# Ledger of designs, part 4: VHH binders against Phototropic-responsive NPH3 family protein NPY3 (NPY3)

Target 1, 272 residues: Phototropic-responsive NPH3 family protein NPY3 (NPY3), of Arabidopsis thaliana (Mouse-ear cress) (q9fn09r205to476)
Amino acid sequence: DWWVEDLAELSIDLFKRVVSTIRRKGGVLPEVIGEALEVYAAKRIPGFMIQNDDNDDEEDVMEQRSLLETLVSMLPSEKQSVSCGFLIKLLKSSVSFECGEEERKELSRRIGEKLEEANVGDLLIRAPEGGETVYDIDIVETLIDEFVTQTEKRDELDCSDDINDSSKANVAKLIDGYLAEISRIETNLSTTKFITIAEKVSTFPRQSHDGVYRAIDMFLKQHPGITKSEKKSSSKLMDCRKLSPEACAHAVQNERLPLRVVVQILFFEQVR

## First folded at step 12 (VHH; from k3, 18 letters changed)

Design n6
Fold by ESMFold2, look of step 14:
Structure n6 (fold): chain B 272 residues (1-272), chain A 120 residues (1-120)
Amino acid sequence: as target 1 above (272 residues)
Amino acid sequence: AVQLQASGGGFVQPGGSLRLSCAASGFEFDNYDMNWFRQAPGKEREFVSSISSSGYSTYYADSVKGRFTISRDNSKNTVYLQMNSLRAEDTATYYCAAQWGYEPSEYQYWGQGTQVTVSS
């Protein structure tokens, strides 16, 4: 909308007043308010569309922190008003500008409610400069934990199990894909971190364990120096009986897998 | 039945553009890296571009960097190759291939190819 772009020219104080008035009057869908916030953030937050943590000026950091905290406070509560991608960009900025713990928790909670809507690319978040890893893996753990918490609350309220099962299946597929991609591109990914993330979604429904196998194989391929114990621990993440014929055919020739796993696959294929 | 159906080839003048697509069926597309290769008459098949299963990581042969863009849409089981600033040496049959991992020996499925001809 054209008025959305015009509001983005306002100072944050004026923007907040105008948006608050629009919301009070009613007649504007929360999705339009969400759009206005997204356009404002894209125009006014440095590096919002592309993660950037190069700003070391303390006055700039404090000004951007205050702006970001104000935008988070203005988020409509309706889940459909803002995209998961927008929320993740806000979270990235909140870490960069060291926003208060309350704002980060609220963003993580909101993202957890919608995690099944994320793409693998959304989860590939640059770590702060000087960190051990290029990508921030801890933030992804937090998002998964929030998703798990939200689904547990829905289960307690006896909400539709079909919705929760569908969400869990989508998140399992998302996280399997994330683990495969992060294994390819993050040279400092530890076995402990890989397994910790995989275990959070290990009981979630899946049509097959092909995605889990692919994530394990990519990890083993990119980390050939890991111990025999680590290989065994990683390989236990998948249930060989749930591999498709295509995945089994690949796995039985895979020299990266422990021999015991290959033998198990061959045995179950003969029985199946 | 596994199928990789490449399309979008044709005849273009130098400097022109084409968009290739490769529709996949019969396998779990989301678990595969996708690749484009090309083979000119009398030449060996050569790597053009690849994209990881998630779509995040992309790779290009030096000869096409900056001119070609690979993308994928996992909801449509399709990989694309946008080819800009085409040159005569880009004339070839273009093939898509599905790959489980990064190693070249792990190419699982190949398409039949689509012809691209860059000529005045």
Scores: ipSAE 0.579, ipTM 0.826, lowest interface PAE 1.9, mean pLDDT 86
Fold by OpenDDE, look of step 12:
Structure n6 (fold): chain B 272 residues (1-272), chain A 120 residues (1-120)
Amino acid sequence: as target 1 above (272 residues)
Amino acid sequence: AVQLQASGGGFVQPGGSLRLSCAASGFEFDNYDMNWFRQAPGKEREFVSSISSSGYSTYYADSVKGRFTISRDNSKNTVYLQMNSLRAEDTATYYCAAQWGYEPSEYQYWGQGTQVTVSS
């Protein structure tokens, strides 16, 4: 829509007024409003589409923060009004610009409703400078929590168990992939945090446990000083019976795994 | 059975471009890093590029940085290598490999090679 591009040329105050007027008048779909917001964000928020580490002046950051908060407040209430990708971009920017907790919560809630649509890159959110980790891992935990909450609510509304299971399976795969990647690139990822996140999806349905095993393996590779107890705890996240033959072949040669786990895998392979 | 089939090789002039593809089957593709290697006549096989299972992390040999781009589509079980600004020294048989991890010592599944020839 050509008018959406024109709106993106407006100041945030004028943009807000115009969009409000349009909404009041009616006749415009929430999806179109969402599109207008996305186009505006892409044009007006530096690094929104392409993550640039350019240190903006503090004054610029405040302005961007205000802009972002305004956009968040303008989000249509309808679930399908905006894409998961757009929400994730907003969330990433919200963290970068240190937006208010309420805005972050709202974005997290909305993303949680669509978490199965996210990819691993979407969940790799950079933390503010000066933190313990380069990536904000806690926010991922929050997203999972929101997903669980929303899933429970849907269950109460008599949604088909099949739909929920599919969604859970997709989220499990997503989180397994995330854990594998974050283990590789975040050296300060604690065992406790790893396990905490993994446990949130440990009961979710999966076709195989190869993904979770990969996550565990990646984590163990990056944490050679982990205790035996921690190794045991992390390994419990995986059901050895649900590994593919290829994963089993890898696991039985994995010296980082507890011996008990390796023996279990060998045992199950023999009885198959 | 695990299978990796590379394609897209051919003859190209210096400065030209090629896009290689590697189609994977017989394993859970999205749980493996994918790698490209190349071997020129009389030379040892050398690392070219790597992409993590999620596609987020990419790695390149210094000799190809800025010219080659690795990508993957997990929905298609395929990894790609876009090769731009090709040079004569890029002439080699290119191989795709799947690896559980990123450590060089780890076992890799190897595919069939595709020949790339850069010549005027």
Scores: ipSAE 0.857, ipTM 0.935, lowest interface PAE 0.5, mean pLDDT 92

## First folded at step 14 (VHH; from n6 with W100F)

Design o1
Fold by OpenDDE, look of step 15:
Structure o1 (fold): chain B 272 residues (1-272), chain A 120 residues (1-120)
Amino acid sequence: as target 1 above (272 residues)
Amino acid sequence: AVQLQASGGGFVQPGGSLRLSCAASGFEFDNYDMNWFRQAPGKEREFVSSISSSGYSTYYADSVKGRFTISRDNSKNTVYLQMNSLRAEDTATYYCAAQFGYEPSEYQYWGQGTQVTVSS
């Protein structure tokens, strides 16, 4: 809509007033409101489209924080009013600007409702400086928890089990990919955290367990000093019976896997 | 069957640009790192660039840093190599490879090569 760009020229206070008036009058779709918010954010929030750590001015950060919190408060309630990508950008910025917990929770809830629409890059969220990790792993855990919560709610409303299974499968794939990537790039990822996140989706339906195996392998490569027990626990995250021939071929040569797991894979290959 | 088909090679003058594509089929593309290698006549095959399965992490040989850009589209099962500021020394057959892991010693699926010739 032609007026969306014009609204992005307004101060945040005026923007809020205008949007509120528009909403009150009716006749404008929630999706259009969402679009207006996204355009506004892209224009008014530095580094919104591309996450940058270059903002060293505390005053600027506070202003951006306030702006972001305002935008979050303006989000339409309808699930389809905003894209998952926009929500993720808001969440990333909310972490960067150290927005309030309530805003982050709201964003996490909304993202959780449509987590299957996210990609791995979306989940790689920079943690505030001074933490143990470069990336915020806990927030991903939160997103998964929200997804599970929302899925359960849908089940209560007699939604089709098939839809939920498809969604779970997609989220499992997403998280497997995430775990593989984060294992590679986050050197301080703890075994406990890895397992905790993986366990949240371990029961989700999958076409194959190649993704989770890959994640496990990536993690083990980056953690050569983990205990046998931890290796065993990590390996339990995958069902050896659900590996593709290609993954099996890789796994049987993988010296980082527990011997029992390798033997299991070999056994199942023989019975195929 | 696993298939990797590279395309986009050709003749270019020094300073020119090419975009290579590699179309993948026969495996779950989203679980594989994708790599570009090249081999010049009389030389060994050398690493050019790599992109993680998610597309988030990219790696480049020093000789191509700042000039080449690797990208992928998982929805199309395709990896790309944008080559800018091409030099005579970039002349080679370029190969696309798919790797389940990321260690150099691990097995890769290899595709057919595409010839890139940089000459005045």
Scores: ipSAE 0.851, ipTM 0.932, lowest interface PAE 0.5, mean pLDDT 92
Fold by ESMFold2, look of step 15:
Structure o1 (fold): chain B 272 residues (1-272), chain A 120 residues (1-120)
Amino acid sequence: as target 1 above (272 residues)
Amino acid sequence: AVQLQASGGGFVQPGGSLRLSCAASGFEFDNYDMNWFRQAPGKEREFVSSISSSGYSTYYADSVKGRFTISRDNSKNTVYLQMNSLRAEDTATYYCAAQFGYEPSEYQYWGQGTQVTVSS
């Protein structure tokens, strides 16, 4: 779509007017409007594609805040018009430029509607400098909470069906993968935070608990200084009865696991 | 039954490109790191590239950095190796391997391999 690159050259006020006119006339899909917004954001928001915290000038922050709030207001309501990854980048920028709470809540709500479409890489978001962790874990907790809240709302409205179960299964897989990857790369990930996140999706359907096991194993591998109590608490996240034969065989030889867990796996195999 | 079916090998001139794929079945692909190894005649099997189960983390042997790109599509249970700027020294049988654990000795499943031959 040749229009989208040309539109990115416009001031935000002109961009808004042109896009609004295009939408009013019809003839373009919401996905094209979403692409135009994404191209515009990539060109006009400093550090949008690469998280950046060099922009401390108050005047620049206010200008970028206004631009960002305008872009958020222009998001097509159609769920599939913009990627989850784009929405997450908008959320990160909204925090950096101190957008209003309304815009942040709307972004979180939109992300929550489609969290199953995110990649693990989308969730690996650098934290502000000076924080305890290199990666922002709290923002991921917020997104999971939004997803959980919305699925609980649909359940209460008796709208639960196979689509909701598929969505939950995909999010469980996403979060298990996120926990494994964040455990690999974040040296300051606390046991409490690991468990808190894992528990948010613990009831979601899974083909097996092999993914949970692998997340626990990576956490233990990269955090060898945690206490025996912490190892025990982390190991309780998996249901040993739901491990595949392959995972059981690996786990019984795994010296990182508490002995009690290994014994439970062996007893489970014996009494079947 | 567990299967890792590598394909996409063949004959190519120096400087050419090939794209290998490895289709997996019989196990939960999303819970495995995926690896490519190669073995030339008369040489030991050597590591080429790996990709984490999520697809986020990638690693390459020094000899292939900048020329090869590993990727995976968990919806299709497939790992790929895009090989560009091929050289005669890249001639080998290429194997994919599924890794459940995180230690080098923990390659649980191996494919049969696909032959890549770089010659004029």
Scores: ipSAE 0.706, ipTM 0.865, lowest interface PAE 0.9, mean pLDDT 87

## First folded at step 15 (VHH)

Design u4 (from o1 with N35G)
Fold by OpenDDE, look of step 16:
Structure u4 (fold): chain B 272 residues (1-272), chain A 120 residues (1-120)
Amino acid sequence: as target 1 above (272 residues)
Amino acid sequence: AVQLQASGGGFVQPGGSLRLSCAASGFEFDNYDMGWFRQAPGKEREFVSSISSSGYSTYYADSVKGRFTISRDNSKNTVYLQMNSLRAEDTATYYCAAQFGYEPSEYQYWGQGTQVTVSS
């Protein structure tokens, strides 16, 4: 809608008032309100579309923080009112600008409801400066927890086991991919954190365990100094029986894997 | 059966552009890193570019950095190579490849080559 662009020219206070008035009058779909918020954010928040860490002015940061918090407060309650992508962008910015915990929780909750719609890049959220990791891994754990919580709620309300299984499968794939990527690019990823995240989805349905194997392999490659025990614990995340022939072929030649795991794979191949 | 079908090659003048595509089938595309290699006559095959399974991480040979862009669409099981500012030295047969692991030297699947010729 053409008027959405015009609203983006308003100050945040005026914008809020106008949107509130529109909502009060009725007749506008929540999705349109969501669109207006997204357009406003894209225009008024520097680096919203492409995260740039160049915010050197504390005053600017505070203003942006306030703006983001306001936008979050304006989100329609309807689940389909905003896209997962927009929510992710809000969350990324909220982390960057150190928005309030309540806003971040709300965003996490909303994203959790739609986590299957996210891609791996969406989950690569920059941590504030001065942390142990470049990326905020804890927030991903939070998102998964929210997903699980929401899924459980749905199960209580609706007996559609099939839909939930599909959603879980998609999220498992997502997290497997995330773990593979974060292992590649985050050098300070701890074994404990890796396992913790992986365990969140370890029971989810999967077509194969190839994804989790890749994640494990990437992690092991980047952590050559981990203990035998840690290797063992990491490897337990996958079921060797659920690997594709291609993955098995790779795994039996993988010197990073525990010998026991390799032997298990070989054994299962022989009985196939 | 695993298939990698490359397309988009052709003749271009120096400074021109081409877009290569590689359509994959017969394996779980989303679990594989994809790469482009090239081989000129009388030369060894060389790495050009690669992209992680998620598409987030990309890598380029120094010779093509800033000119070539690799991308992928997992929904289409396709990897792309946008080649801009082409030079005579870019003339080669280009190959699409897939790897399950993280060893750049160990691509598991190779496609048929597509010829790129840059000449005035």
Scores: ipSAE 0.821, ipTM 0.917, lowest interface PAE 0.6, mean pLDDT 92
Fold by ESMFold2, look of step 16:
Structure u4 (fold): chain B 272 residues (1-272), chain A 120 residues (1-120)
Amino acid sequence: as target 1 above (272 residues)
Amino acid sequence: AVQLQASGGGFVQPGGSLRLSCAASGFEFDNYDMGWFRQAPGKEREFVSSISSSGYSTYYADSVKGRFTISRDNSKNTVYLQMNSLRAEDTATYYCAAQFGYEPSEYQYWGQGTQVTVSS
C-alpha cells in the first residue's frame, strides 16, 4: 500500500509512534502492520534481503541492534501478520547484530508456528565467527524444537488434526532436504548432529522415504571416513519399505550403503 | 509418463542472450537434482550446469561460468538456464536432465533437447 512505503522513510522512533497510533485507533488488519514492518526492515536494515557474509559493512552494530529489537517488539501476535520468510530474515539479522536472547527466542517461537512454509535455503544460516562450522546447525535444531512444541500443543487440544499432519509432512520434507544440502556444503557436520536432527522428524508422516534416503546418501558420500557403526546408525533413519521403485533401484546399486540394507531392500521388493 | 520438455532455443548473434526452460512431469521433481548438457555436431555431450533439488547449490562448467545462470522453480516443476554473452562455441543442442542420486554420470531422465545457434 501507499502509506507503507511512506512510513519506511521515518526514523525508528517516529515509525514506532505512528504504528502504535494506528494500532490504538484500530481498523487496520494485523497483516497490514506486518507489511509495514517488512517494508521498513527491507529499507533500513543493511543486507536484510540477503544475509551479508561480507565483512565490508561498517554500519553501527549497536544502532542496528536497537532498531532490530524495536521491530521485533512491534510484531503483531497474530500468526498471519508476518511471513515465515520475513521472520527468518529477522533471525538472520539478529545473529549478525547480536540481539538479545529474548528477541531471538520470540523469533524462534514465531518461526516454529510456520516452519512448514520455509524453504531449505532459509535454514542455511551463517554461524557466528570463530565456530567450528560455517553454518549454524544449532539454530535449526531450535527451530525444529519450537515446531514440535507448537504441534504437540495443537495435538493435545484435539484440533487442527489435518493441519498438523499436513504441517508435519511438509516439515519432514523440508528437513530431509535441509539434511541433504547441509551434508553437501558443511564439511564439519558430525554424524551425531545429522542423526539428532533427523530423529526430531523421524515419526512425521511422509509419502515416501526417498527424501530421507537422498539425505543419507549425500551424508555418506561427503563423509567417507565415518565408522561402520556410524554408517549403520545413519542408515536406520529410513524405512526401506517406504522407498519408491526408483529409489530402490538406485539404492541396490549404491556401494555406500551397508550390505545388510541392500539385502533388506531386495527382500521387501521380492515380498511385494 | 516421465517428460522433460526443453524449450527457449533459437538463433542469436554473438553477445546475445537466451533463456532455456525445461518443464518436468511424471516424477517427484523436488527429489531430483537437475542439469543442463549440450552436444555440438561431431562432439560428445558435455556438462554445462547443474542445480541441487533445493535450488541452493549450483555448479557450472568452466567454459560457461559468469555467463550462464541455472535456476529452478519447484512450484512449477521447471528448471531454467539463462545464457548471456553467447559465443559461437556455445552452438549446440541443449538437453535438460534429472538425477535421483548425485553422481555426474547417473542422470535417469533426459529431455528431447532444444537447439541453440550462435552465429553472425
Scores: ipSAE 0.749, ipTM 0.887, lowest interface PAE 0.9, mean pLDDT 88

